# Designs tried in a protein design chat: VH-VL binders against o27280. Part 346

Target 1, 266 residues: o27280
Amino acid sequence: MDSMNVPEVLEIKRIVEESESVKTFIFSWDFRREVRPGQFVMVWDFRDEKPMSVSLIDPVRSEIGISIRRVGEFTDRVHGLSEGDLLGIRGPYGRGFELMGRDILLVGGGIGMAPLAALADEATARGMRVDALVAARTADELLFLDRLEAAGVNISTCTDDGSCGFKGFAHERLLTLEENHDMAAVCGPEPMMFQVMRILDERDVPAQLSLERYMKCAVGICGQCCLDDTGFRVCAEGPVFWSQELSRVREFGRYRRDPAGRRVPW
Key: E = the ipSAE of ESMFold2; O = the ipSAE of OpenDDE; V2 = 0.75 times the mean of E and O plus 0.25 times the DockQ between their complexes.

## First folded at step 15 (VH-VL)

Design ca72 (framework fv_cemiplimab)
Fold by ESMFold2-Fast, scan of step 15:
Structure ca72 (fold): chain C 266 residues (1-266), chain A 118 residues (1-118), chain B 107 residues (1-107)
Amino acid sequence: as target 1 above (266 residues)
Amino acid sequence: EVQLLESGGVLVQPGGSLRLSCAASGFTFSDYGMTWVRQAPGKGLEWVSSISGSGEWIYFADSVKGRFTISRDNSKNTLYLQMNSLKGEDTAVYYCTRGDYSWPFDYWGQGTLVTVSS
Amino acid sequence: DIQMTQSPSSLSASVGDSITITCRASRKIHNYLNWYQQKPGKAPNLLIYEASTLQSGVPSRFSGSGSGTDFTLTIRTLQPEDFATYYCQQSLSTPYTFGPGTVVDFR
């Protein structure tokens, strides 16, 4: 669509500091352009354009939020902006999460908690029971805990170094959590998602996993986000995939591709 | 032909340190996670540590956590195991094997014997 | 930690026999179970992964079955080169754990 393919110049209404390295940028949004948890937008700083997951969807306030981690030149420039400054937003793009049943498990790692925070809001609004496992390397990198708690989510945490909650990895913590769920949604580094997927598979819990392998060009123009063996495109068919689909993809959890098509290991 | 060649196993005194190496050939090393598995004399197999293709995702058995470190140099196709604060219970043949959370341990080296004794 | 047990600890068989080794996990592991063969003085070799998939080059007389907690390795028409120790290993989660092994000898 034209409204999706042309960047709209929007004013930064509010900035929330989520951590030392993560900020959420909030914009007024016209919800005649539907946005669902799991979708992404292209963020344009008038020099470069990068894909970012939607982390807040608030039709009551007519606001959308985009959470950005500071990892390079583009994100450093965006982090330098203030309320009142302008950014170009194009989208939304991609397939969002589907909600089913009464009970959902969210498993998020690092910035992967961003799209899951938006999903938690929708699930709780629908009256679902929401359990979240939030994983990070250290306590300082755990994201959205206060927001999840305010939404009524049951939270478990784990950190690699043991600085908050369970000492260990998300999949190791998940083994000690024996609640039954109708579905799960998982987002984070692919090695975490791969190992979590195996445990959910053992429990016969259908899971949707969100991959951060976005295209640099407009939707469908180039195949940069194609998956090995299956031919699935993250921006066209994803970024959300069912676990049964991903279990057939040889590259999932092992490597991704750079712009030249070279394998980059996890 | 996939080949894994371990080296570095020697006699070491308790409390000592030792670094093992595993030279890999015949495949794109960085596409695979790697693992160390050990076997004490007359005993069974014990998983020690695994490392992802990039080296960023690392896992340890509780028995070695805090004493051993695993690393890799993808430019040299080499896997390492740095062993510190060695105990008699660490005496074993140490095997290098290809695989981690995402791949079975499908190829194994010949092993290198580490003996911790005075 | 997921504990793995094997039965029997050892067995004696003759060439041409069909034998079965069992492996049990202390919790459900779906089909995330591998089988290894180790000949005396040699490194282990992968025989089967994901409970029932034969590794390339492994003779069809080897087969694996099972899911959840109970698994079996079957060797039909035992050959002289099959006298070895066999290990199961769960691949569901770290820490990865091996069974104690089953020694297959003759006489």
Scores: ipSAE 0.812, ipTM 0.915, lowest interface PAE 1.0, mean pLDDT 89

Design ca73 (framework fv_cemiplimab; at its last look DockQ between E and O 0.94; V2 from the best seeds 0.87)
Fold by OpenDDE, look of step 16:
Structure ca73 (fold): chain C 266 residues (1-266), chain A 118 residues (1-118), chain B 107 residues (1-107)
Amino acid sequence: as target 1 above (266 residues)
Amino acid sequence: EVQLLESGGVLVQPGGSLRLSCAASGFTFSDYGMTWVRQAPGKGLEWVSSISGSGEWIYFADSVKGRFTISRDNSKNTLYLQMNSLKGEDTAVYYCTRGDYSWPFDYWGQGTLVTVSS
Amino acid sequence: DIQMTQSPSSLSASVGDSITITCRASRKIGNYLNWYQQKPGKAPNLLIYEASTLQSGVPSRFSGSGSGTDFTLTIRTLQPEDFATYYCQQSLSTPYTFGPGTVVDFR
């Protein structure tokens, strides 16, 4: 097994409070180990292990960041940690985003903005023009706005309650935006991504979408993250998929499987 | 066989409230999003609201936002439409249909008539 | 919002005729268009989805074509039971919108 499959115990170098429910944990990283936006790591708190997207890649400071939303027992424990505390990190895993063209559109919902924030940094560093549609239920759930702005990203916001930006959903806002992008990257709730994907398809904009599934091994062995019909493993063939690939995935946007393997509707 | 049966349509005064129900059978109810579509007398079809299988994703037409609420009870295979602050223009046959953003409206109930009049 | 139009608003035909109904969207909607049939006093029935895919149980005399903004529904050999109003509906984005309908009656 590659050394990348062994958890490395790392000290939390810094914690950034992104919102009431989201924190970014920053770690020193040896960049001899390559990491790409869209890839994920397995985070181990010495009791449980969960996959988390990389939200910050900083080769200059030799740091990576992992943004975690408080949603359950594991994340509650992690959110209770302080700078200087330890976590196990193994990875990175999965297929990350590919950048192409000159103009890129990012569409993110909630914590889905985590991998897209990292992608935005890379894209802007390459001199690409980056537009970002940031969606959330409410204004206080919009993530990484200051960071994106500082990077030179053109930001459009939408909120379900209209507390910030466009009142409505991401796919609705997207219809009102110009059609001048070479590619798109999408991450967020699948109902959002499903509808956004259709609009991008209609516009003939190549799109990559990042999926979230229950992942146990992260190395394509256990099968817990397999997608119906195709047999795609989110941890191995994904989590980033092209729209053409997802068009073959029946469950996409419709249902997922819980840890017991049961179908759960969106 | 897929069956959808609407109920609750009655005569109500402007400003009144009404709750419609749709009983579903013949399929796994929770696997599908559901939608309400209405048709005013002698007019065309108008999308009103959709709800995902879990009930967490809800969409409304602007004409009913803030006044109507869509919900479902998957344990009872039932879809609901709570209509408040009813107006004359809400007068229509209300259809329950299977489908949402991810599925065409492939099955429809026979509809229930809501009449809003003073 | 995406506006849908249909042509003609009504037409008369005989049994055995081939008829075509046109639907137009105010913007490009790819192939995200559905066709419905509604008989008098009855609920609508799905005929075609994604512009050209025939719904299960629907006779093969029904066919759909088109993409972008212009779509057509064709009934090749009109049957007595085809007397109805036909609606197109875009499924690209909320709010979902229907065409005004085309009434098909028999001469």
Scores: ipSAE 0.927, ipTM 0.961, lowest interface PAE 0.5, mean pLDDT 96
Fold by ESMFold2, look of step 16:
Structure ca73 (fold): chain C 266 residues (1-266), chain A 118 residues (1-118), chain B 107 residues (1-107)
Amino acid sequence: as target 1 above (266 residues)
Amino acid sequence: EVQLLESGGVLVQPGGSLRLSCAASGFTFSDYGMTWVRQAPGKGLEWVSSISGSGEWIYFADSVKGRFTISRDNSKNTLYLQMNSLKGEDTAVYYCTRGDYSWPFDYWGQGTLVTVSS
Amino acid sequence: DIQMTQSPSSLSASVGDSITITCRASRKIGNYLNWYQQKPGKAPNLLIYEASTLQSGVPSRFSGSGSGTDFTLTIRTLQPEDFATYYCQQSLSTPYTFGPGTVVDFR
């Protein structure tokens, strides 16, 4: 509890270039601090602090990996770091994914595949059958395909431009896939997750979806990550929510709030 | 009062191009996704394209993909439809409506007629 | 593509009648079904969304029901302003598709 609120300064052990815009930073980790797929950490570059999902959880090698897309000033600075450089890590925080049944569907868009890659490793280690729908705008933005294939995951791809796999959006590809999974886990752009959730709800597939919101404290006291009408705090009651919980959240798929509390549409 | 006003519908030859506009008022334009729906004379309704409030999420009917572009200027409260490589089958009244993947189409403009004929 | 059909294609009715229009989807769409009314020369008008929820300002004589593939629009005590064409539309997934319409004419 106390360790979750104070950043531990860790050395970057290894950097994996996942794509032109995505890098995975790997750290040694003491697994007395348990980490679950779908939980997040706050990454501190000694100037600013941002939430990031854990993409690799390896207790055997005592390693965690954090995948970061270059999208702004903070992530530009972190992408400029080298092996041996330092970052602060606090956490983990939030509610992770729960596995159930024998057959799981993963639906990931872009960097949203990061926490799902960690979940895929756990699911395959339990002997579950794992199908993954991996979505991106273009083929070169599809993430973790080699890793998922090596783990025995059955992969379907879709790209907006049709450069790899199905030409179209994840929800459109999902309509053409098998309907018989015990559960689904979904992470990606919130408009994608909204449309995927509708299809999974129609199929009566229990689904867990991972939301992103602006965060400051990450421990549930500042209120910056609250969802309208429910008061759910993404850092405490989430970031992973069941689809039934999200059905009561009017803002899901429709808008988010910026640091000043203003509505920002998708 | 929510108001949507389309303009730009004219007669154009096959293979030609045309841009439609929809002026919005009476609501916070950027908070809402927007959609174009068309109706050929004497026929039913056909969804053409939707765009999210930010303009980042865009969807097209197969019949218009690659030929049409949808955009919005939130500073001018205006929705656009750029129509290229026009065909006779594109002849229709084009309606601007409020809504997208996340909301039903709850307010509609009066429509603007596009005729594609030699 | 999810195909939508409607029945009947047209009907004649008098003021005061109760009428029913049926819509069928080519696959299960849950409750993701909307109904629209269109009067001659006018734009469509949203009546019902999510199969059964009335849009604000729509008279209570309109009601919707159904789930899965089969849906019904009912108009009780038909009024003169209700003579129009009615369309269903699925909102489960792109591409969004409308039914072919049902024309309700004055007898």
Scores: ipSAE 0.772, ipTM 0.896, lowest interface PAE 1.3, mean pLDDT 91
Fold by ESMFold2-Fast, scan of step 15:
Structure ca73 (fold): chain C 266 residues (1-266), chain A 118 residues (1-118), chain B 107 residues (1-107)
Amino acid sequence: as target 1 above (266 residues)
Amino acid sequence: EVQLLESGGVLVQPGGSLRLSCAASGFTFSDYGMTWVRQAPGKGLEWVSSISGSGEWIYFADSVKGRFTISRDNSKNTLYLQMNSLKGEDTAVYYCTRGDYSWPFDYWGQGTLVTVSS
Amino acid sequence: DIQMTQSPSSLSASVGDSITITCRASRKIGNYLNWYQQKPGKAPNLLIYEASTLQSGVPSRFSGSGSGTDFTLTIRTLQPEDFATYYCQQSLSTPYTFGPGTVVDFR
């Protein structure tokens, strides 16, 4: 009984080092289980399980990729793995991005560029014009620039310290880009996404934003997968939300909830 | 009731340093970003700096960038502005206000006067 | 930076008058515009946020309108406590910028 709720043990086929802190783990994938940009999988190292966004979707090679930033005990263990090692994967879960129109803007911050890289591949395959604003604290944290360039994406960069591209924050850089788009997709830290969403709202550009929090519940059954005020379940109804939906969520960009339900400020 | 009380404003020499404090009460301090706004004598309002609820997201006006540091201690419900390399043009009443990128500047303290002069 | 301008820079009015103050942004800011009142020697207080939403506790004689680049603050049936300086402020993006203020003086 092969279902999305049952973990499959997969061999790590390749590992791509994206930066000092980010690696992409590539697995053979049976595309009888559809996967779309913006969806996530649960990654199990046989001790702990964590949600990870899909960053590569390649039906031609029958591969998916999962990009993981080293931030804690689980991710540190996974970063220690090699080609040929095994991981449990279940999913995909969540709502993926929807593509509309001819011109799309991608705004990614740090590891948030991972699901947007998969989206860029799909958008360019559809013949859309893709502009990407890639933001990070420093030049070394900018991700997927070579992959985006190879896909024919028009790239703008910004870093907080000015070490690459525009010196400043994503929303400040976006203001200097006077082009309108038919839609946008945004993924990164919530404070960045909140401020970018405001500018896109001013431009009447419909935007989809990916929220990574509360993605612990693989099927959206647990109450921890709900947002305050709206009742959205990130696992079931997200992680991708339209900007109109998020504009009504008072906690978006301000605070999140820990596993005990306590407010944790951004 | 929301209350914000600034302190620390004094006369200081050019090139000197000063730390301002803002004591907050009447709300859950960590749920809100905080902002410093200043006003030079006889002039209008100028945004100085904002800090998110956790203290991790910080924004500065170009005029103070590299010289001023904003910080907060959520356990003490206190906002700080560390001012270094002070210039005459930094002379102003400094207001503490609740709000940042995600919330309007809805409550303001009484202000504290900083005078930079020899 | 987004530059904010206000007009008039000052106006004289009597109690009972209705007055309008305008604010213009150097670029479109949607409805991300706040209005503040500052009485002499006092801290500013928020009157209106998101161009037209009245802050809790602010009298209904205050109203805001506009979107994009042009905004107005209207005070109908002016009261003695309304003689003050009024500032607009854009909240679209850092660096946040205020207008130069409009002084409402007693006539």
Scores: ipSAE 0.827, ipTM 0.921, lowest interface PAE 0.9, mean pLDDT 90
ESMFold2 (binder alone), look of step 16: mean pLDDT 93; pTM 0.946

Design ca74 (framework fv_cemiplimab; at its last look DockQ between E and O 0.87; V2 from the best seeds 0.85)
Fold by ESMFold2-Fast, scan of step 15:
Structure ca74 (fold): chain C 266 residues (1-266), chain A 118 residues (1-118), chain B 107 residues (1-107)
Amino acid sequence: as target 1 above (266 residues)
Amino acid sequence: EVQLLESGGVLVQPGGSLRLSCAASGFTFSDYGMTWVRQAPGKGLEWVSSISGSGEWIYFADSVKGRFTISRDNSKNTLYLQMNSLKGEDTAVYYCTRGDYSWPFDYWGQGTLVTVSS
Amino acid sequence: DIQMTQSPSSLSASVGDSITITCRASRKISHYLNWYQQKPGKAPNLLIYEASTLQSGVPSRFSGSGSGTDFTLTIRTLQPEDFATYYCQQSLSTPYTFGPGTVVDFR
């Protein structure tokens, strides 16, 4: 219907400072519009609109949370807002994560932990055993550790510079964690996700990976990035894809495309 | 016609520094990750370092971490290896190859010999 | 680190022979294994990637098989230009590691 894509103007109920560069904005939400972990919303500051993953889903309190990293003009403006200020929210959009089995693995890099934090809440509420590998460049960029711990998640960390946990990359740390899982969910930079996917493939663990670049395509504002060399339209199913689907996408982990269709390497 | 041409290999004293270059042609350089592989005289192949197409993702063998730096200049189609605190064990032919975590090492240059000796 | 071993370390063969070289990984690597050929005084050439896929331009007498920890490279009807050293390499994870090589010498 026409009204489904109109932004609702919502009051910022609470702001949680996750790090120097990341804040979670919490809004009252009418759960007649179902929201699942892995879905995103369009956030409108009355000048520009950007896709943001849902990082908190709380039907008991009737709240959703949206975690935003400060990386440009739009996010700088949003970070300047206070509790009581207004933002436009429309959605949710996209395919969410699917939970299966009893034991699951989450692998998150930087802000990619945001949709995985929401998934961790759902999985632990269902009585599943959750292991999380939280990766970042530095200790200051590790996100949601306290929230994951409070939920009963078994946490492993790694940083590129060795400032916290294992010194190295997510895939290198994962290789030393030889535990069986029924499924995995992965979100972060594509080079990290590509290398993690290979290890999960070796272990025969079905994985779901969330690709931020397909969020805009899912709402129809960019159609070109939705077509791969085989003619498969990935954006219709995004942002969450199964590893078996992504193994057929030549550009995954290698390059993306700008608005002119030019290749932008990772 | 994919072509890779290494240069810069020379005799260096232990503790010295050296920069190797690899000039690439015949393909869109920035679309590919690049790798350095070395081979000591009479020995096998040893992976040294890989760099992604943008230069943002970099990986090193433990034997060279903290001493070697890999970089690329996509405007010049050139790959670099800055080698510091050189040891006798670093004596090898250094090969430039196209490939990284996402692509096999499918084309190789002819190599450049680095000798570390007093 | 993932350790790679090859067998035999060397073999002597005649033109027209069929030979098999084996490669073993210290842990499962699925199909993430490449094979390279290096002729004396020359740079390596990629022969096979992902355990069994022939690189463009490589003669069909070369074939690769295996998965998990055990892999083989087979050369049917050996030609004079095939006398070389052959290396396997795992591509599952950094640090990337090569086998010690198998030298194929003229008998």
Scores: ipSAE 0.844, ipTM 0.931, lowest interface PAE 0.8, mean pLDDT 90
Fold by ESMFold2, look of step 16:
Structure ca74 (fold): chain C 266 residues (1-266), chain A 118 residues (1-118), chain B 107 residues (1-107)
Amino acid sequence: as target 1 above (266 residues)
Amino acid sequence: EVQLLESGGVLVQPGGSLRLSCAASGFTFSDYGMTWVRQAPGKGLEWVSSISGSGEWIYFADSVKGRFTISRDNSKNTLYLQMNSLKGEDTAVYYCTRGDYSWPFDYWGQGTLVTVSS
Amino acid sequence: DIQMTQSPSSLSASVGDSITITCRASRKISHYLNWYQQKPGKAPNLLIYEASTLQSGVPSRFSGSGSGTDFTLTIRTLQPEDFATYYCQQSLSTPYTFGPGTVVDFR
């Protein structure tokens, strides 16, 4: 195949500073291109292209929001942009979260709260009871707390350093929380997700977890986002997987592959 | 052949400091998380600390938090345990083992004895 | 913290016997339970992980079973080299606690 989806060049409508290191970039969006929580877009700064999760889906205002943490060269450049500046966006891509039942648990670590914030909006709009465990290294890295509270989400927090809420890791806090949920949605650092999944498995709570892998095409053709032994493509069969699907994935929680195909530990 | 060789165990005064090393060979060191487990004389096993393959994910037992630091140098295939503010309760044989949150502890060194006494 | 207990604390048996060691967790841990053997003067050795999966190179006379809070290690046709202390260890969550050990002595 010689062709691929072409990015649409869009103007940055608004920028929201979520924390010192995280900004949300808001764009006008034509919702004939349907967007679901857990799907992602490829963001092109005319030099490089990276997958980013959608954190805001607002068909009433015809807007989407993309939350980006400053972690490297590409994200530094994007963080330097202003309202009115242009970015290329292609997508959305991937399989989003599926809601079930009446009681949902969200477990998010750091920027992983971004797609979960979008899911929380949908779940509360459906009248579901939403509990969220929001985790970060420090208090100033806890994301979307005011937004979740305003939506009626019951929030528990944990920080590695104990500066807010429970001192410890998300899986350790989870052991002390209520066990009766119809489903869970999990997004964050993969070691966190691995350990959280063990506890949810013990509780027999159906869980969906959102993975991140290196991507190039985002449409399932190039194979860069494939998971070892299964052939699952994170951009097509994922990024959201059921925990039962991940039980077949040897690398989950243990390693990933870099662009050259070399094994990289967590 | 997987080998783990601990070193650095000596007699130390209470309040003192000591660094243990574990030299690894026979496997790709950076692919595996590593763990320290200790055993007081005549007693059972106690998990002390684990570190992931990249060194980014670190876990400690409550009894050593704030006093011990775990690290690794993947270019030298070496695991370290820095032990500060040592107490009599820290007297034990310290084992280096391969494994972390994602793997069982499948290969063990012979251990190195740390004695904390005046 | 998840506390682990073992029973019995010690036992005596003859070569050729079958023995069973039990391990209990203070809360449900599913199948996230490992067993280790430690011979006198030596480092521990992994026998079984995830409650029932035999580690490579471990004789088939060893087996593990259980889930939830109650687990067993069974040694069939006990051999002289099985004189050792046996430890269980939970791997559900940090801290990765060990049981207190069971000493197996031959008569």
Scores: ipSAE 0.759, ipTM 0.892, lowest interface PAE 1.4, mean pLDDT 91
Fold by OpenDDE, look of step 16:
Structure ca74 (fold): chain C 266 residues (1-266), chain A 118 residues (1-118), chain B 107 residues (1-107)
Amino acid sequence: as target 1 above (266 residues)
Amino acid sequence: EVQLLESGGVLVQPGGSLRLSCAASGFTFSDYGMTWVRQAPGKGLEWVSSISGSGEWIYFADSVKGRFTISRDNSKNTLYLQMNSLKGEDTAVYYCTRGDYSWPFDYWGQGTLVTVSS
Amino acid sequence: DIQMTQSPSSLSASVGDSITITCRASRKISHYLNWYQQKPGKAPNLLIYEASTLQSGVPSRFSGSGSGTDFTLTIRTLQPEDFATYYCQQSLSTPYTFGPGTVVDFR
């Protein structure tokens, strides 16, 4: 039995307040267990379990970070925790991002910047040029700006209300940027990703996109995260998909399924 | 059969306000984004606004930003367009259509005429 | 904004003819282009989406082609009911923009 399927009880080493609604929880990690940007872990607070993207990978300090947005009862409880408290962590799971080329574009919206921040660290460490388009509803919801800047990332921001950077959506800002990249990584709300993907397609930029779905088992057996038409399991074949794969996924950008399996529009 | 029926188009003075409605039937309304497109008399088609199925994603043409509001009531299968600070150039037939960023405009209503004149 | 143009602005043809309408975008839009038909006093109808996919219920005499900046709508064996104005529309990004339209009348 692979130990990766059993939750390991870990102590919260540090908590970083990223925004009013987002905290990063840092844990000691044994890097004999490989972890890649774009992969996720299941976080267990001994009552419930939720998938969360890895937002920090630090082999030097032997640490990983998980960024969590406060959105419901589970995350409310987790946000109430302090350094030294315990959480169960199992994983990592799923397919992470693949880096290629010399120039990479990151397009992230809200908490979608979490896996992209980890990817940015890896890319910069490899000597790649990294451009990041960071989107949020408001300035105070823009995540990881200082961290990205410190890593040498070229940052462009956009906000719905114009409180920081370009006033508008990520795809609108992207249209104003003329530079092409060797590849792109995208994560955020699906309506954003859908529209960004089309622009990248038009520009012939290979793109990887990270999807979020309701996940229960994380090991591809329960079917809760299956995508219509293709049968792709977000936890197994994803959560990172190539644009060519998503072009076959009818529901992408159009709807998702809730825990009861009902269709919910974006 | 998919049906879209616009209403609310009337004569209004410049600076006035008007709310258009679009009643949808023949499909699951909440599954689709909706769009308003207008056509000035004797002119071409102009995209005005789109709204996603949930109503959380809204887009506007620059010509109407800050003046128009798009909304929907999925419980009533109805799309709305609130038009404020109306101008003469807003005079047009306003069409309700099914579709948004993720779907072509595959069904259209017959339109409702809005006339802005002193 | 992406500007759309069409050629010709108008054309006259006879029943049974084959006609071609051209649409051009001010920038590359891949295959994200739709074609609409509007008859006098009526609402537009979708004919083709994603440059070449025929909308359900539309006669096979209608076809679309092209990619990048140049697109064409072809109507083979023109029928009396095809008298209308045809519009192209880019669906790459907001604001969605339409071509100025091409009027097809009968000789």
Scores: ipSAE 0.918, ipTM 0.956, lowest interface PAE 0.5, mean pLDDT 96
ESMFold2 (binder alone), look of step 16: mean pLDDT 93; pTM 0.945

